# VHH binders against PRELI domain-containing protein 2 (PRELID2), part 7

Target 1, 189 residues: PRELI domain-containing protein 2 (PRELID2), of Homo sapiens (Human) (q8n945)
Amino acid sequence: MGVSVDVHQVYKYPFEQVVASFLRKYPNPMDKNVISVKIMEEKRDESTGVIYRKRIAICQNVVPEILRKSLSTLVILCWKKVSILKVPNIQLEEESWLNPRERNMAIRSHCLTWTQYASMKEESVFRESMENPNWTEFIQRGRISITGVGFLNCVLETFASTFLRQGAQKGIRIMEMLLKEQCGAPLAE

## First folded at step 1 (VHH)

Design e07 (framework vhh_ozoralizumab_d1)
Fold by ESMFold2-Fast, scan of step 1:
Structure e07 (fold): chain B 189 residues (1-189), chain A 123 residues (1-123)
Amino acid sequence: as target 1 above (189 residues)
Amino acid sequence: EVQLVESGGGLVQPGGSLRLSCAASGFTFSDYYMYWVRQAPGKGLEWVSEISGSGGSTKYPDSVKGRFTISRDNAKNTLYLQMNSLRPEDTAVYYCARYEVTIGSETYEFDYRGQGTLVTVSS
């Protein structure tokens, strides 16, 4: 089973402010599932000015709660062997490449915890908008893959899709709130 | 310590011109891209011009393209914005800014170390 969710958002704020809000996004009262974020590696290329950063986020595993709300008790009892239900927290590794001179940032994330039965990956780009250089374009693709549960594949596709869509929607709301708090009203055309 | 000090703002009638200046100190001015950004009353920050360290590359949004010209004098550590054909919607506080990224910091923002200079376009 594999599901993907694509997001394309325009933030009517300059690139530098959007990136700053993204990097300050956690910890946040609107997303209590993110427990901590730690910078593991940070380096700057002196010739290009590109900043590479590797971060590890520790998040509360909400998959068991989502599945309990969505599935019958009998199905949950049979599915307790899935590895993602046994871990209290999940770890996400994020790599980013910020190019302040070209006003773009590439981000790649993947789940470190889900290795046998499930994987989760996200690829994102923030860049100066082609419509208006005072706006920032955000493009993200999230992918979840899960194996080893044949008769539940159709059910799992629905829940994986819901998980990705809810995560993306919450992320957008948090970013909009932070941008409004830190930078004021969105810019006109 | 990085310091940016803007000057040249004032009251001007529609169709008029103004030249803004920014005196930079505390860093190697020629090594940095520099920006002019503005904030109109009750609105957010709007980027209005960008210039490379050498002055060889400039960018403008459509709202000011053809009317505003950014330039720099690296020998004097000074950034300029020439504003022509001014409109009431150009009324704003104008800031010169440097984009600063610091290793070991989680925040990346325009370096708004300037105090700003007010430009009012009104009859």
Scores: ipSAE 0.000, ipTM 0.243, lowest interface PAE 13.8, mean pLDDT 75

Design e08 (framework vhh_7pa5_2)
Fold by ESMFold2-Fast, scan of step 1:
Structure e08 (fold): chain B 189 residues (1-189), chain A 123 residues (1-123)
Amino acid sequence: as target 1 above (189 residues)
Amino acid sequence: QVQLVESGGGMVQPGGSLRLSCAASGFTFSSYGMSWVRRAPGKGPEWVSTISSSGSTISYADSVKGRFTISRDNAKNTLYLQMNSLKPEDTALYYCAKYTFEVEPGKWTYDYWGQGTQVTVSS
């Protein structure tokens, strides 16, 4: 099965402030599911100024808790049957390409833990808004795919869409909080 | 150690002009975007203008568009703000600020502010 969730947000803050807040986003007390973030690789292209970063995030696996709260016997059975869902922590790999000269940033993330049976991927862009260059446009697509689970597809599809939707909303709330705390009030139109 | 020193403020009549300067040291100036931010008495900070590291991308607050011009000289590590057609509402302390991007593993981004220079537009 495949599930996708798209997000389009405008932050009324300059690109530099938004990127700075994004890089400081974790660890954060508002999201205790993210345990740590470690930089694995960093390179700068001296001709373009583009900065490439590879980071590994370690997150608490909340899938068992979410499934347990369900009163569906099939959902609980699925959790017990699929041992990969019982892993205590999930590892996410994030790659980013920050172009400070052109004021844009591309981000690609994927789950390392679920690669045997499932995949979770996110692609995001921060860029100067076309409506107001003092604002930052954020576009993100999250995707979850699960293979070889035929009769469980509809159950897992509902879970996956809820997981992606809640994750996106939490991420936006954390960013808005950080921007207000670190950069002051949003800029007027 | 980052140091930003603003200058060029003063008192001027409505319709007048002033040019602010910010001398930067302690970092590679040409690698960072720079901004001007102001604070009027009793109010919070208001963003005024931003310029990218190369100078290719520039933006202004709506309140100053058409009147203010931001520029930079990377050879002299200096940021400028040319202010024309000044209004009483422009009265504030003006700060230059830099944003840093993470350039070392495990280090978080931060911004630095100068001490400010006072601009007073007498009605």
Scores: ipSAE 0.000, ipTM 0.121, lowest interface PAE 14.3, mean pLDDT 73

Design e09 (framework vhh_7w1s_2)
Fold by ESMFold2-Fast, scan of step 1:
Structure e09 (fold): chain B 189 residues (1-189), chain A 120 residues (1-120)
Amino acid sequence: as target 1 above (189 residues)
Amino acid sequence: QLQLVESGGGLVQAGGSMRLSCAASGFTFSYAMGWHRQAPGKQRELVAKISGGSTAYDDSVKGRFTISRDNTKNTVYLQMNSLKVEDTAVYYCARVEWTYSGSEVTYDYWGQGTQVTVSS
């Protein structure tokens, strides 16, 4: 059993500006949980022009903070018994494929830290909007799978859903603010 | 292998205009490209930067210089208007790699430079 959250957003900015803002998204004062992002690999396909990047992000583990606000004894007991949930930081691996000729970018992310009890994966696409070539469509699907906790699975799945939803909303808000600050008002007015 | 070749420099009178070109071969696209300059006896400084549709300029050239890119021709341009004697320098094209572990920017490839001389 797993949890998934789908997001569909239109940024009223050209594709190139949205991609540039995405690559510069962190560090950001609105999300102090992201500590660093490092580029590990970059490759270009000479025939297609597609640019592949692999980045690793180091983030503060927010699970202890979320669990402290639950007030549930069962949730607290699960956290104390699952040592991996108590690590101070988590690592996320991000792979992206930027196609500047077709004006689209595919992104795939997954958590490297939570492998025994939970799997977190995210797939995203930025593409030129079919409604307006000066707009950028963003589609994202996040998935969390939780195993090996028995009767606590339903409780953990509730927090996983909240985590994915809030993370997606914060990401969109950061992107909108960054685009406005760096590129000015949206072109679609 | 990425190679950057600058062109378009020369002699121009104060108040004039000039356009510099930077042709890239090999790895023919970059997320970020920049123009730097170095005047005699001074350190090399960043003048203009383009990453996607976003641009940034040094205060000394803001409103006078415009950086642009033509991905079809693998070329980055620097349009220089209202030139001043103080703009006299060798201008260098560079590929810029962004890192997000801080505000640091790494330059991984440089061109040979093109001389711009502005006379009074």
Scores: ipSAE 0.000, ipTM 0.117, lowest interface PAE 16.1, mean pLDDT 72

Design e10 (framework vhh_8cml_1)
Fold by ESMFold2-Fast, scan of step 1:
Structure e10 (fold): chain B 189 residues (1-189), chain A 126 residues (1-126)
Amino acid sequence: as target 1 above (189 residues)
Amino acid sequence: EVQLVESGGGLVQPGGSLRLSCAASGFTFSDYAMGWFRQAPGQEREFVALISWSGGSTDYSDSAKGRFTISRDNAKNTVYLQMNSLKPEDTGVYFCAAVEIEYTSGSYTFEEYDYWGQGTQVTVSS
């Protein structure tokens, strides 16, 4: 079992501007749940020019907020029995491979907090659009897999699905805002 | 209907290079992560390298880091393994494998892969 989210977006902005906006995306007033982002590792491959970065993001645990809005007593009762869901913050690891020569960037994210019950993994790609070299294509694919907790699968699946979808939507809105503020109006034909 | 066909194996002297290819058919190649595994005589099958569906993220075993490079061509439905600075310890049958997951943390076991090739022999000796 698993939950997946697929996103395909075209930003009508050059690759370099989109990458710069992505790298300065946080902190942002539109997403108060991201508390901090710290660069842990950065290195350049001299033969290819690829720049690798590893970052750790600390985010507020939004499960209590989601539960308050659910109104499901069964879901609330299940959550109260699972102490791991009550951690104060969620830790996410992000790795990125920026290839300036090929004008593409891959980003791989996974959750470090809930590995015992579920794995949350995401890969995103920014690349020059085939339709117009001044546009940037963004493809994001995320998956959450739940294992080994039979009686908790229903509650964990529900929150996993909500987490992936809300994360994708916030990410798109933040990027659109940053691109308009920092780079001006989108490029037409 | 699903096929993974490896090629490029052979005999090479220590310090030499080989380029392995794996041609895929019968599934949507661009939706799959692709990996290389190897098995030496009398040993367990071990992970060598993995490339994500997009080709943008890669993972390598400690023995492969700095010597091997995995790449893919989604237009040709092919994954490659460029092997440099080959050592006698690299001798074995090399297998191509596909898994319908768009990302990995590098700790993926061979049991999680959906499709496997028949393998190609690599021998490193003088």
Scores: ipSAE 0.054, ipTM 0.514, lowest interface PAE 6.2, mean pLDDT 76

Design e11 (framework vhh_8emy_2)
Fold by ESMFold2-Fast, scan of step 1:
Structure e11 (fold): chain B 189 residues (1-189), chain A 123 residues (1-123)
Amino acid sequence: as target 1 above (189 residues)
Amino acid sequence: QVQLQESGGGLVQPGSSLRLSCAASGFTFSDYAMHWVRQAPGKGPEWVSSISGSGGSTNYATSVKGRFSISRDNPSKTLYLQMNSLRPEDSAVYYCATYEVEWGTSTIYEDYRGQGTQVTVSS
């Protein structure tokens, strides 16, 4: 019983510029909900050149803002009943596998804070575009699953898709801003 | 320091072939994609072709597809561009290029290209 949102974006910039911008995306004044990002582990495979990283992000819990914009009594009741939604911050774990030789990067993220009643996972890929190697393809799937709150499961799921879509759109806007400011115009077009 | 040195250009007749070479040093060649970029007098730079670090993936600009072939020899740290069926509009200075990123706690991006090799296609 879950909600998923798929994103497919082409950035008209080389893989290296896009991934460098992604790794520098936070902290960012356009998204003050991300408080900090720290690298916890980094390993390099000498034979393949693949770089594994584990990062932990601390984000402000945005449920109060979502509730304030909703006039639904059921949403307010969910927040009062589900203790996990009352925490001040949420913690996200991100694992990435960067392959500079093949110009691709796989990313897996999940929420560490929401474990009993909810889970949030994202899988993302940056890769060199098949159409133009000066362009980068970004594909992302975000998923939220809610369990253990009985009749409130469906109510919470109606807001989960909005949360995922808004997060994805904000991420794309930040990336476009950084690429435009730091990398200039695309070479091929 | 990343160093790239092109060679193999010259004056040829339309329909002829040339093979360009690029000698690379100062970085782990096999870890980086390599690119060919050209610039004709009075025009901006145009991307020509790219090859992945392993050589397993190649891409070409529409204007050169089917005529040019990019390859690399990682043991010798050399990039090649085989140019067939050359046309007057292929006349340009050809540069090999790479993008270096410091993949660490602070990520730094740098563009590198060589001095170029002149290709002139005329009768």
Scores: ipSAE 0.049, ipTM 0.511, lowest interface PAE 6.9, mean pLDDT 76

Design e12 (framework vhh_3k1k_2)
Fold by ESMFold2-Fast, scan of step 1:
Structure e12 (fold): chain B 189 residues (1-189), chain A 122 residues (1-122)
Amino acid sequence: as target 1 above (189 residues)
Amino acid sequence: QVQLVESGGALVQPGGSLRLSCAASGFTFSSYWMRWYRQAPGKEREWVAGISGSGGSTSYEDSVKGRFTISRDDARNTVYLQMNSLKPEDTAVYYCAAEYEFTVGSTKYDYWGQGTQVTVSS
């Protein structure tokens, strides 16, 4: 039940630049599926300097588009029957803990709208690379779990890993574009 | 009490040099991207130079690259702008800004000074 995708990426840019670009990632013309991102809560721990943020992203539900492109009669019939596939937008909640002193940031995200039959969660870390202090390591694990939709479980699970991989690749491309735009060329090895 | 106080503005002749200082107090200086902006009469405020909270990265507007150098002294809560090879076009009020490094489009934690006048004239 469910799928997971792991990402390990090294950005050849300092931690501060990578985190700033991440926080400025949306809205972006490379990803029209993200409609808006709003900061709901932001607080700083004065003793540690750790900054907690809660953001809510409103995104287009791309599952219907992925299934539509299959052109399968069975997939189309299942899509029409399940309410989770008919919602136009989904809401994602993101919590982050940024530690500027230690040069690391932990992020966890989950889908607020896909709670009846499916859940989506992501855990991510940005940290100073052990190989070079001017580089930033990004580690992410995305998980999608699907339950209680019978035949549709098989269909949705088939596309869940593709969805997570496409999302991860798009995120990396957007970050690379923003880092080049804001910071210039990657730092030499 | 948060404050940014600029100093060092003066009248100089073309080709001259100036060092501007911005003294900060009332907030955790090292957590802020420090930037210099300038505004000439009748023009919009433009960004000139920036330095990250860690001091690890600096950035400059194309027209000042190679002539201006931004630096910071976190022990003294001060940011500097060293201006060399000054031109009449550099005449403006120069503003120091503290921008919280990790805000996205938010001015919630941004602080501004009152400015210091730089005039480049023969």
Scores: ipSAE 0.000, ipTM 0.127, lowest interface PAE 13.6, mean pLDDT 73

Design g01 (framework vhh_8cml_1)
Fold by ESMFold2-Fast, scan of step 1:
Structure g01 (fold): chain B 189 residues (1-189), chain A 125 residues (1-125)
Amino acid sequence: as target 1 above (189 residues)
Amino acid sequence: EVQLVESGGGLVQPGGSLRLSCAASGFTFSSYAMGWFRQAPGQEREFVALISGSGGSTDYSDSAKGRFTISRDNAKNTVYLQMNSLKPEDTGVYFCAAKPYSFWELLSRGSYDYWGQGTQVTVSS
């Protein structure tokens, strides 16, 4: 079974400022689990103006610590057979397509480390708000799929849902702080 | 020759469900994003839902989120809209639309190349 979490946020800032803040989001002292972000590939389509970027983020694997706090010792021992608990760091691949002409950006992320028993994927969109051209709409969907763990599926789905929600909330808080620091107060209606 | 043919519309009571289908022909279906739009009498056509060519990405209007599900079957060249918890304000003609593959198929709600003729959905007691 899988778990998905949807987020919809309006940032009362112009598209260009929101995208710039997003690209500078990590590494950040408020999210110590993200160790580094490296641009692996960057290409511009001359005809459309679309800028493609591929980034790899390296994050501390905090799953063992979180599970230890949330689950019994026996369950944790069973989970130690799962490869994701043996890796010290998690690698996330992010692809983005920025269209400056149409003022939108698509982002797709997935976990490279969790392959055998779990997968994590996120799709996000930043676009100029239809309500106000000086505002930016952000829509994100995160999914975690868990396979082959039998009786633990329900427990892990609850954990996955909480993990995705907390991640989204932390991301929004970081973005709001960066926007206020770099761009000043939000724009009026 | 490109054709989009909608079906599955009808009369349903508030709280009911309908499943719309759109059969496509004349183009490489999996290379096109597919969307559903609707239009009520005297109103402009509005976006309802979109699905990428592979089916890996979807987008919904605020009014459709949580109630409607878009899906596709590339082997059958068909896109579907499952509509649950229907409300009188969902009444309208529902159109299937196709736009070419793009990095932006999840984002762009405009610039659709092909349109169906529409199927009527009426939610009334």
Scores: ipSAE 0.000, ipTM 0.115, lowest interface PAE 15.5, mean pLDDT 73

Design g02 (framework vhh_3k1k_2)
Fold by ESMFold2-Fast, scan of step 1:
Structure g02 (fold): chain B 189 residues (1-189), chain A 123 residues (1-123)
Amino acid sequence: as target 1 above (189 residues)
Amino acid sequence: QVQLVESGGALVQPGGSLRLSCAASGFTFSSYAMRWYRQAPGKEREWVAGISSSGGSTSYEDSVKGRFTISRDDARNTVYLQMNSLKPEDTAVYYCARKYTLWGSFTYRSDYWGQGTQVTVSS
């Protein structure tokens, strides 16, 4: 059982500015749910110039608060039956491959906290736009899979879909604000 | 069907120049970054040069910087490698490759390769 969400966004800013904003995105006042981000590993390939980076993000588990605001008995029962939802924080592992020479960056993220009961994974690419070399294309796919919980699966899938969509939208808005603040107005052509 | 066809390989003397061409078909050429690789006898295939889909960015292996230039002509679906100041150690089969990036699956490996063109640098 799983849920997937796809996003496709064009930032009308050069690749280098978009990547710099992404790497400086957290901590951020607009998303206090991200508590910390720590670089665990960083390597540069001398021949290609590719920079590999592994980061661990610690995020506040917002699922209990979302469930508490619900008046649905099924949502409340789900929270009580799935103990993993009671953990205070969620850990995410992010791996990135930045190729500054070819102006692209691949990112893979997955949740470490939910491994036994659910998996949450994202794959993303930033690349120079083929429409305009001064623009950057962002493509992302997020997926959540949950170990069988019987008749509650539909409720959990709806929650997972909402979580992925809202996370993606918040990320895009934060990036747009950072780009405007740090780099000025978007490039028209 | 994705096809890459290299041409231009020859025997040249040290210090000589040569231009390799790679004709692409079966995909939207302008949407993909392209690479050149080479393989000498008994050695692994190694990356030589890369060019972005827009042509706005190029990259080179350190041993060829300043000597080789990668370029593309999207109207002709062709990528080129201009090789100057050739050395005996540049002797290899040269391969054209499409940079692999599948949405939702990301690698820096090349997904399609040509058959190669032989470059020999000797006196």
Scores: ipSAE 0.000, ipTM 0.139, lowest interface PAE 13.8, mean pLDDT 74

Design g03 (framework vhh_ozoralizumab_d1)
Fold by ESMFold2-Fast, scan of step 1:
Structure g03 (fold): chain B 189 residues (1-189), chain A 123 residues (1-123)
Amino acid sequence: as target 1 above (189 residues)
Amino acid sequence: EVQLVESGGGLVQPGGSLRLSCAASGFTFSSYAMYWVRQAPGKGLEWVSEISGSGGSTKYPDSVKGRFTISRDNAKNTLYLQMNSLRPEDTAVYYCAKGRLPYFWGSSTYDYRGQGTLVTVSS
């Protein structure tokens, strides 16, 4: 069973400010589920100016419905068939490609803790808005794949869809608050 | 409205060369990865090459490595495929395809393709 959720958001802030806020998003008081984020690798291509980063995040594994706590849209979770709610922490790998010359950034995240029964990936892009160069578009697709659960597919699919939507909303709110705190009010023209 | 218009296809002899072009409009060309895909007679779609939005990264399957080169001119909104040492098995309709992201992520990443241009490799 596969579930996919798409998000499109416009931040009324310049690309450089949005990228800086994204890279400083955690730790954050609004999302204490993210325990740590560590940069494992960072490379710059001198020809293109593209900056590649690999980060590892360690997150507390929580189910929003049960623990009444939501997770960020930029954090992916993996679910184990036999013990979906019992894994205390998960490791997430994030790769990003920042192109400051073209004013875009692509991000790919996936769960390192996943099993054959569950996987999750997120693909995201920040880019300069086509309508206003002082605004930034954010586009994200989250995907969860669950196999071998048969009878439970409908229940798990509904939960996965809700989880992805709630995560996306929380992430957008966190980014908006960070941008306002670090950069002031959204740009008006 | 997204538009992709391919050109440059034709009949060539084995060992020959062709350069395909794709004129793009209706979107910010430099913000998206671009692809060439092909469909041979009686076969499914096959990925041929991919290039990042900046042009800094390219990728090819083993079937065309060393023979084909993908490139782009972001100032002209044009994608190219230089095909050398052509073989009869390269006979196909070639499509230009627009990615969803600035970088490639495999088969789920393009959301539009053009009308295609026929390449026939025969004596």
Scores: ipSAE 0.005, ipTM 0.164, lowest interface PAE 11.2, mean pLDDT 74

Design g04 (framework vhh_8cml_1)
Fold by ESMFold2-Fast, scan of step 1:
Structure g04 (fold): chain B 189 residues (1-189), chain A 130 residues (1-130)
Amino acid sequence: as target 1 above (189 residues)
Amino acid sequence: EVQLVESGGGLVQPGGSLRLSCAASGFTFSSYAMGWFRQAPGQEREFVALISGSGGSTDYSDSAKGRFTISRDNAKNTVYLQMNSLKPEDTGVYFCAAGTSPEELYEFLWSRGDSSYDYWGQGTQVTVSS
């Protein structure tokens, strides 16, 4: 049982500018759910130029609040037994591989806090657009897997889809804002 | 029972167009990445194009860029390859292939190896006469 949301976005900005904005995306005043981000590991391959970075983000667990707003009291009481609803914060691990030579970057994130009943993963790629070398293509897939809860699966899947879609939209809005503030107007043909 | 059945191949003149189709059955189609590969007589199979399970990500070989377009219809369990501006060098047997949609999106987007695909069709012949 799972849900996934795919995003395909073209940023009309050069690759270097998009990557720089992404690396400075958090912490951000527009997203107060991200409490802290800590770099755990960073290394560069001197032969290829690939830069690997691992970081841990601590985020406010908004699942209890969203469920409280969206679901009946009886359903919420049942879910309070699930450990993911009892933790105040969620930890996310993010790995990235930046290849300046090939002008691409891959990112992989997953949730460290969620238990056997749920998991969350995201994969993303930034690369030079085939339509215009001054544009950057962004492709992302978010997945939430839910197991061990039969009766609630449809409700949880609806929530998970909404959560992933809203998260993706928020991320795109923050990136577009940062690009405009730091780099000016988008490049057009 | 997993089956991939290609169609749409044929004989065409240089500069012509063909649309290949691959009908899939026996698995959850939207959970699999789909690729097109081709093989000319006496040569190894080479990568042509790739599309993710959702259709949100695509990749092309250098020879296919700007001429070929891969797409899919998950409601119909079908993947397509639209081939324009065909050249004699495009002659070969075209295979569709299904691979498990990887957790690591970057790996599937940058991996063009046929070993990444678990299921293969029988192929459809494309001949571009000069």
Scores: ipSAE 0.000, ipTM 0.140, lowest interface PAE 13.8, mean pLDDT 74

